# Ledger of designs, part 3: VH-VL binders against a6uvu3

Target 1, 145 residues: a6uvu3
Amino acid sequence: MDKRITLIGSKIAKTGNEFIYCGVLEECSECRFKKICHDGLIVGKRYRIVSVRSAKHPCIAYGDGVKVIEVEPSNNFTILIESKKALEGLTLSHSDIQCNNILCKYYNLCHSEGMPEKYKIMELHEKIKCPKGNSLIKATVSTIN

## First folded at step 26 (VH-VL)

Design ac1
Fold by OpenDDE, fold request of step 27:
Structure ac1 (fold): chain C 145 residues (1-145), chain A 121 residues (1-121), chain B 107 residues (1-107)
Amino acid sequence: as target 1 above (145 residues)
Amino acid sequence: QVQLVESGGGLVQPGGSLRLSCAASGFTFSRYWMNWVRQAPGKGLEWVSSISSSGSYTYYADSVKGRFTISRDNSKNTLYLQMNSLRAEDTAVYYCAKDRTIFSYRYFDYWGQGTLVTVSS
Amino acid sequence: DIELTQPPSVSVAPGQTARISCSGDKLGDKYVYWYQQKPGQAPVLVIYQDSKRPSGIPERFSGSNSGNTATLTISGTQAEDEADYYCQAWDSSTAVVFGGGTKLTVL
């Protein structure tokens, strides 16, 4: 898996934590760490921290400083699945929940764009009260590659 | 100096539509995520929507999903909020807010003055 | 989404220390931000990343965050500090969450 080096706020520099990269600040243009911080990341993408170095570095954006971290793209997604299919550790083929109510607050979780064909259920969360009466449960799933 | 100026607010009937704009200046607009935050009269702040710097990623509060659409034109340094199927509970001052975030834990360092949206019969 | 709870109001005499709490599950593991809003005005960022002050914010403003509670502290509170204060955090579901706000009255 493709790993990248970057920097992140000291407080949240913890192995296992995930973050979304939001991009370069204007102030970063004068930063000596600009290259290592930004060049390897894609705006909007989610990453998981796999290792953390102990040394702190000054950062104009993070007042508590930043630490060097190693990251990998996160393959975890949160979706709604039918309760009857919900079992941690189970591999499923993805299928959207059949529903045409685009105004439903859960619509995007029921119709997640860009989902892989198959995923593994990593964690089950709370059951969702579907307005149409579907038996759904929130789940963290991981892409199977 | 950073400046955010909202416009487009007004009176609209329930079920109607309205498009808000936010003109940005004083910073490289295309570098930053932008946000809409609203505040009903006498109530607290409620996050409405966010959009990534390029517009590729959009996020919405559950209360507005399927009805509101956030967009941006970086060539014009302008943020938009298309509001459809408006409800009385959408009545609020709508603020545009600038991100100053590199990694996830997002926050807003500058806010506009807001524009009032009133949904009423 | 996570929920942030603030007391609806806090009162303090001039010159005294005001403390406004913001509670949420595992909030101490997140960065918390604070905004000041005066009547008829837009919110102003007063604390970022738990305890850091933006330029122009008086030193009497400070913040802390541990456990499940973040706290905004205003030492030597002045009349001009009377305002609504909101805490804010980010949820991994990609949502931005605000507390309910606290009205600070300077007696």
Scores: ipSAE 0.836, ipTM 0.950, lowest interface PAE 0.4, mean pLDDT 94
Fold by ESMFold2, look of step 26:
Structure ac1 (fold): chain C 145 residues (1-145), chain A 121 residues (1-121), chain B 107 residues (1-107)
Amino acid sequence: as target 1 above (145 residues)
Amino acid sequence: QVQLVESGGGLVQPGGSLRLSCAASGFTFSRYWMNWVRQAPGKGLEWVSSISSSGSYTYYADSVKGRFTISRDNSKNTLYLQMNSLRAEDTAVYYCAKDRTIFSYRYFDYWGQGTLVTVSS
Amino acid sequence: DIELTQPPSVSVAPGQTARISCSGDKLGDKYVYWYQQKPGQAPVLVIYQDSKRPSGIPERFSGSNSGNTATLTISGTQAEDEADYYCQAWDSSTAVVFGGGTKLTVL
């Protein structure tokens, strides 16, 4: 249900491709397609291309032209959160776990790349034994909002 | 005209820390993702880190993850790199680079002149 | 993780055509970017999105990308083109990846 329309460079307009939307360029301010390209996307969010229309359109930002695509958010990921904050359906503001132990087996779950400003808890999993003693639970979260 | 000026490089012992700064001008800094790229002496280019226009999203190369922190102050048009637990392999010229990317297939249209970081005992 | 392989060096006589290759698995499915770096200087973008030239880059610079190989081509090579050249793409995690660089010598 959470599908959106945009346009992307012809070479990368392929079903299954994923990208992070980085924002509008100054060159796009005069483009006839500016709103269609950008208004459906949120800066920093990851999307997956689910369909591609074959017609090419000229674009100042993409020399090979652009194609219309339909995308969906690709934003379910697994992190560790404090157990006291962990309730399914709850929306939380991002905060890093206070730990810089890069050798910890859970490090990548505490410090996931592309951490959103806010996230919604979709599912809670097992609690883990944090070596530093934090009370943490593994969760699947979504930046769908 | 786009200008990027790095500073804060120097000599530091292994395990030490440095904070790099990049002063930006000639464009609307708060609208652009910013990047650090480094080059070890006599070696090629290595991407280090990226930060979103608002600062809400950060990305790191595996070689620096957990040790380096990218940040920005949009009110001062300044990009930062906090480097902790420095190792000899972090010795490099560090470049500040402007991103010109709508999607995450990133490239760098403007680069600063770099600041040298030397990690040596 | 994609690795981008470039020859360490390429030599060309003035006025001749230089070709610098960049190889990677299915690289033709990606946009490739090229940077020129003269000694003691910062890199300068010379080709983006496989084949486009930024404003101010001489017309003798061109690029192509298909299959596993992208190529930077400099026609009518001049002495000031002597530099290191790096290709750039991204890997499956969308991390930026550079080639090892090619030293172009104009003899």
Scores: ipSAE 0.495, ipTM 0.740, lowest interface PAE 2.0, mean pLDDT 84
Fold by ESMFold2, fold request of step 27:
Structure ac1 (fold): chain C 145 residues (1-145), chain A 121 residues (1-121), chain B 107 residues (1-107)
Amino acid sequence: as target 1 above (145 residues)
Amino acid sequence: QVQLVESGGGLVQPGGSLRLSCAASGFTFSRYWMNWVRQAPGKGLEWVSSISSSGSYTYYADSVKGRFTISRDNSKNTLYLQMNSLRAEDTAVYYCAKDRTIFSYRYFDYWGQGTLVTVSS
Amino acid sequence: DIELTQPPSVSVAPGQTARISCSGDKLGDKYVYWYQQKPGQAPVLVIYQDSKRPSGIPERFSGSNSGNTATLTISGTQAEDEADYYCQAWDSSTAVVFGGGTKLTVL
């Protein structure tokens, strides 16, 4: 398990919450907790909170204080998949949706760059009205490669 | 201290392109994520795009994905927005905004005065 | 996706207390931010993290957030407080959402 420790604002320190780490503030340069808050995280990488400690600590960035959390990297994507393939928990190999309509409001969900070869369906959302008539459903997926 | 100055707005026909610039000073530009937020005349605020401090990660509202490209030049302390395939609905004042975010629950502590983009035939 | 609902306008007499609401599903689970925008000007952050004031913002501005509703409160309202006010939260880890705005009129 690739778990890391950091601190985040008390109100959003909840198991299951996700965030992207955006970097250190200039005001944190002399903070005694700077290393534990920041050194284990990579700018731009997404993390999911897997545990929360209840004690609050003061922080200039969060006026209501921060809590210690454990996080793990998150590789979740939102994509459109064919409704006939869509079952939560199912592992699928990536298959292109053949459409070149760059003006479609769903274009980026159909043509997600960097999609892994295989993925697991974590959650199904609403079906969408494809202008080309494809039967598509919005899904949150996780990489498994 | 913090100063953000947008430029490059103007009148353009539908389908046209514009490039906006935002000159930044009064803070260490390369340490902060930067944002574009727009406001149609007489309407509310709409977040448009964000870019990471290094420029390696970019994020867009669905309404502009595939048409707009955010970028930055940290050596010139300048943020950019390339707007292509412009539509009438893109008519707005475009604000450059600095955020103060360690995590992606972002908010905007300083805003520029904006530059007006009008898309009209 | 969360939608933030604000009343289109609020009117108060000078010296009275103005309360501007912002409603959204489980909004109390999020940090809420408030921006003041005077006509022809850029927005200014007046409340962050539900209830905190940035330096330079008068003490008459305060905020709260619980349940489904955040509230911006201006006590002792002055003519200069007449402006549009926007609440802000997020829709996902990358998307920022604003309320539709409330015009505060000081009569």
Scores: ipSAE 0.450, ipTM 0.725, lowest interface PAE 2.4, mean pLDDT 84
Fold by OpenDDE, fold request of step 27:
Structure ac1 (fold): chain C 145 residues (1-145), chain A 121 residues (1-121), chain B 107 residues (1-107)
Amino acid sequence: as target 1 above (145 residues)
Amino acid sequence: QVQLVESGGGLVQPGGSLRLSCAASGFTFSRYWMNWVRQAPGKGLEWVSSISSSGSYTYYADSVKGRFTISRDNSKNTLYLQMNSLRAEDTAVYYCAKDRTIFSYRYFDYWGQGTLVTVSS
Amino acid sequence: DIELTQPPSVSVAPGQTARISCSGDKLGDKYVYWYQQKPGQAPVLVIYQDSKRPSGIPERFSGSNSGNTATLTISGTQAEDEADYYCQAWDSSTAVVFGGGTKLTVL
């Protein structure tokens, strides 16, 4: 996989953590770490921290400083799954929630496009009150081969 | 200095539509994610929507999904919120808020004065 | 989304220390932000990343975050500090979440 080096706030610089890159700040323009921090990332993309270096560096944007990290693009998705299938660490075969209400605010989460055939449940979130009465829960899932 | 000025608020009937604008100045608008946060009378702050710097990514609170559309024109340094199918519970002061976030743990360092939207028959 | 819980109100005498809590599941693992809102005004960021003060915010404002609770502390509280205070965090589902707000009254 294409790994990148960047910096991130000290508190959240933990292996396994994920983040969305939001872009360069105006205050970063004179930062000596600007290149290493920003050049390897794409705005809007999600990344997973693979490794963390111990040294801390000052940062105008992060008051607790930043640490050098190695990251890779994350293949995680947020979807709704049936509550009965909801178990962190479990591998599931993908299937859309059976529903034809395209006007539902949850439709895209119930019918996520581009989902892999199989995924692993990484994190469970809140339960969702389905207008049709389905027992659903929001989950972060990761593609598996 | 950073300045955010909301406009477009007013009185509208239920089911109606309204478009809010936020004029930004004092910073490189196209570099920053922007947000709408609302506050119903006498109530707390509620995040409404966010948009990435280029506009490629948009996020919405469940309460407004399918009805509201956030957009931006970076050439005009302006943020928009198109509100359709308005409901009484959408009545609130709507604030434009600027991000100061490099990574996803996002927060807002500047807020506009807000514009009042009243949905009533 | 995560839920952030604040007490609806806190009262303090002038010169005393005010503490406003914000509770949420694993909140200590996240950055927490605090906003001050005075009557009829827009919110103002007073604490970012748990404990850092933006420029212009008095030193009497401080913050901490551990376990499931973040705390905004105002030492030597002044009359002008009377306001609503909101905690805020980010959810991995890409949502921004606010606490319900706390009304701080300076007696």
Scores: ipSAE 0.845, ipTM 0.947, lowest interface PAE 0.5, mean pLDDT 94
Fold by OpenDDE, look of step 26:
Structure ac1 (fold): chain C 145 residues (1-145), chain A 121 residues (1-121), chain B 107 residues (1-107)
Amino acid sequence: as target 1 above (145 residues)
Amino acid sequence: QVQLVESGGGLVQPGGSLRLSCAASGFTFSRYWMNWVRQAPGKGLEWVSSISSSGSYTYYADSVKGRFTISRDNSKNTLYLQMNSLRAEDTAVYYCAKDRTIFSYRYFDYWGQGTLVTVSS
Amino acid sequence: DIELTQPPSVSVAPGQTARISCSGDKLGDKYVYWYQQKPGQAPVLVIYQDSKRPSGIPERFSGSNSGNTATLTISGTQAEDEADYYCQAWDSSTAVVFGGGTKLTVL
C-alpha cells in the first residue's frame, strides 16, 4: 500500500492509531518541517500509523512536540451489525439494518451512508440495546477493495 | 484579531427551516476547519457539525444528521448552517467555532458570540 | 462511544485551589481540552492538549491527564474564575465530545 512519512503530536504517535489530516496552519508556513509534515497528506483523508520513530521534534502546534511516523490510508469505519454475523476477520456484504425509526440515536450506525458493497470486520465492540429488539453489536469494519 | 459573528437566529415553528451564517475575519478562513456548537438554555455544550477547509468533508452529530447541512463560502469568509425539519429540542444558542487542528484530535481556539434559535409552536 | 463525565458543581473559597475532573474510558490516551464559559458569554479555550495554556490565560490555570481522568486545576482561585467549565475530546467514531460541564462557585 501507499505509505507516507509525516509528523504527529507525540502523545498520539502510536502504532495503530488513526487520525484525519486537517491541513496546514498559518504558523506552519515558516516551519522547517513543513514539507515532511504536510506534503504527503490529503486534507480530509483518514490515516493509520504503521510505525513511529523515537526522536521528538519541536512544533508550534503541538506543545509536547511531534514524532516522525509512517502512515497509510485507512478505510475503517464504525457500524452496527447483527450479532449473529459478528466475527472478527469475516467479510460481509453490506445490508442496512431493517428499521424505519429515524429518531433512534443509532439510526445512522444502522444505516450508514456511502457503505461499500463488502467489508471486513476488523474489531468488535460493545453490544447495543436496540429499542426494537434487534440483536446488534458495534464493529469497526474495513472496506474491501 | 480573530472575529466570528453569527447571525440568522430567531423564532421558528416546529418543522420549519432556518439558515445561520457566521462571518469570519482576522485569519485565513480557507485554511481552517469550521464548526457549529450549540447550547440549549441552561444546558451544556453539544457539537453539531464540522466542515473541512475546502468544504469537501462534512460531519454531523447523530441528532441533526439528515436535517442540518453545513457549508461555507471561502470567497466570502462565511460559514453556514441550513437547518430543516426543526424540533423543539433544537432550541439553543448556536456558536460558530474555529478549528486549530492539523490532525483530527481537534479543538476550538475561537468562538463567536452565538445566535439564539427558538423552536416553538 | 466515548463519554466524558464531570461533576455538576465544585465550590472553592477565594485563594484556594479548585480541581475539576473529567472522566472517560482511556481518556489518558487522548488530548483533552478545557473551556471556560461565564454567564451570557461564549466559551473560551483555557487549556489545550491536556496541559498547555493559550496566550492570555493566567498561569494559575493548569491541566493534567492520566489513566481515565483529566483534571483542570485553578490555583489561587479568584472571583472572576467563577464560571462553567467544559472538558472536550475527539473520538474517531463520535467526533467531537464535550463533558456535561462543571459549575465552579467561588464562595
Scores: ipSAE 0.813, ipTM 0.916, lowest interface PAE 0.5, mean pLDDT 93

Design ac1
Fold by ESMFold2, fold request of step 27:
Structure ac1 (fold): chain C 145 residues (1-145), chain A 121 residues (1-121), chain B 107 residues (1-107)
Amino acid sequence: as target 1 above (145 residues)
Amino acid sequence: QVQLVESGGGLVQPGGSLRLSCAASGFTFSRYWMNWVRQAPGKGLEWVSSISSSGSYTYYADSVKGRFTISRDNSKNTLYLQMNSLRAEDTAVYYCAKDRTIFSYRYFDYWGQGTLVTVSS
Amino acid sequence: DIELTQPPSVSVAPGQTARISCSGDKLGDKYVYWYQQKPGQAPVLVIYQDSKRPSGIPERFSGSNSGNTATLTISGTQAEDEADYYCQAWDSSTAVVFGGGTKLTVL
């Protein structure tokens, strides 16, 4: 398990929400919560909230207060996959969509260079209108060990 | 006094390229994530792209992904947007925007005056 | 994905109270932000986190957010308040959504 404790604005503090940690503000340099809030997080890394404690605490950055949360790193990506292969929970081998249209607005979602060979489908989203007529659906996927 | 000054807009043909710049002053540029937001003539605001404080992480709206590249030079306090394969629907005023977000649910506390990009034959 | 709906226009007399709504499904569960944009000018943040004012924004600007509706309120409206107003929330951790904008006319 690779879980961390931090604090986040009360309206964002919901189990299942994700965020990217963007760093310390200058106003936080003298904050009594600075270490708890920031020391466990890496700038640019994505995290998922796995638990939320109900008590609110004061925060200069969030005027309605913050809540203590437990987070874990998130390895999720968004890609396009063929609709006929799209089932939540399924593990698939990654392959690029065979399409040479680099000008397509979906190009990088179809050609995810550097993706691991295998991934698990975490959530399905909307189908898209592929200019070439491919039957594609947007999906959130995660790398697998 | 925070200032953001965009430049590099102009008239360009469809399929062409253009590079926008945003000169920043009045804050420690390297500590903040930076953003591009655009506004088509007579229309509302559309987020385009974000870049991390170090420049290592970039994010794009689906409408521009693969065609636009956001970058920054922290030694020059300058944000960039390289726009390739331009289309008529990219015609807009492009704003440079600073955020103050610890966590990525963003909002934009300072905006530049914008630079107009017109894509027309 | 959340869609933010604003009335296209609101008209008020000088000195009256203007209220500009922003509607979205369970919007009260999100932080809402408001931007003022005068003709030919860049947007300016006037309300953040539902109800807080940045330094330099007059006290006549206030905000609220509950249920499905956020409201920007301008008390004692002045001619200089004529502008387009946009609400903003988010639809994911990396993407931002804006309302369509409301033109405030002071006449």
Scores: ipSAE 0.498, ipTM 0.737, lowest interface PAE 2.0, mean pLDDT 84

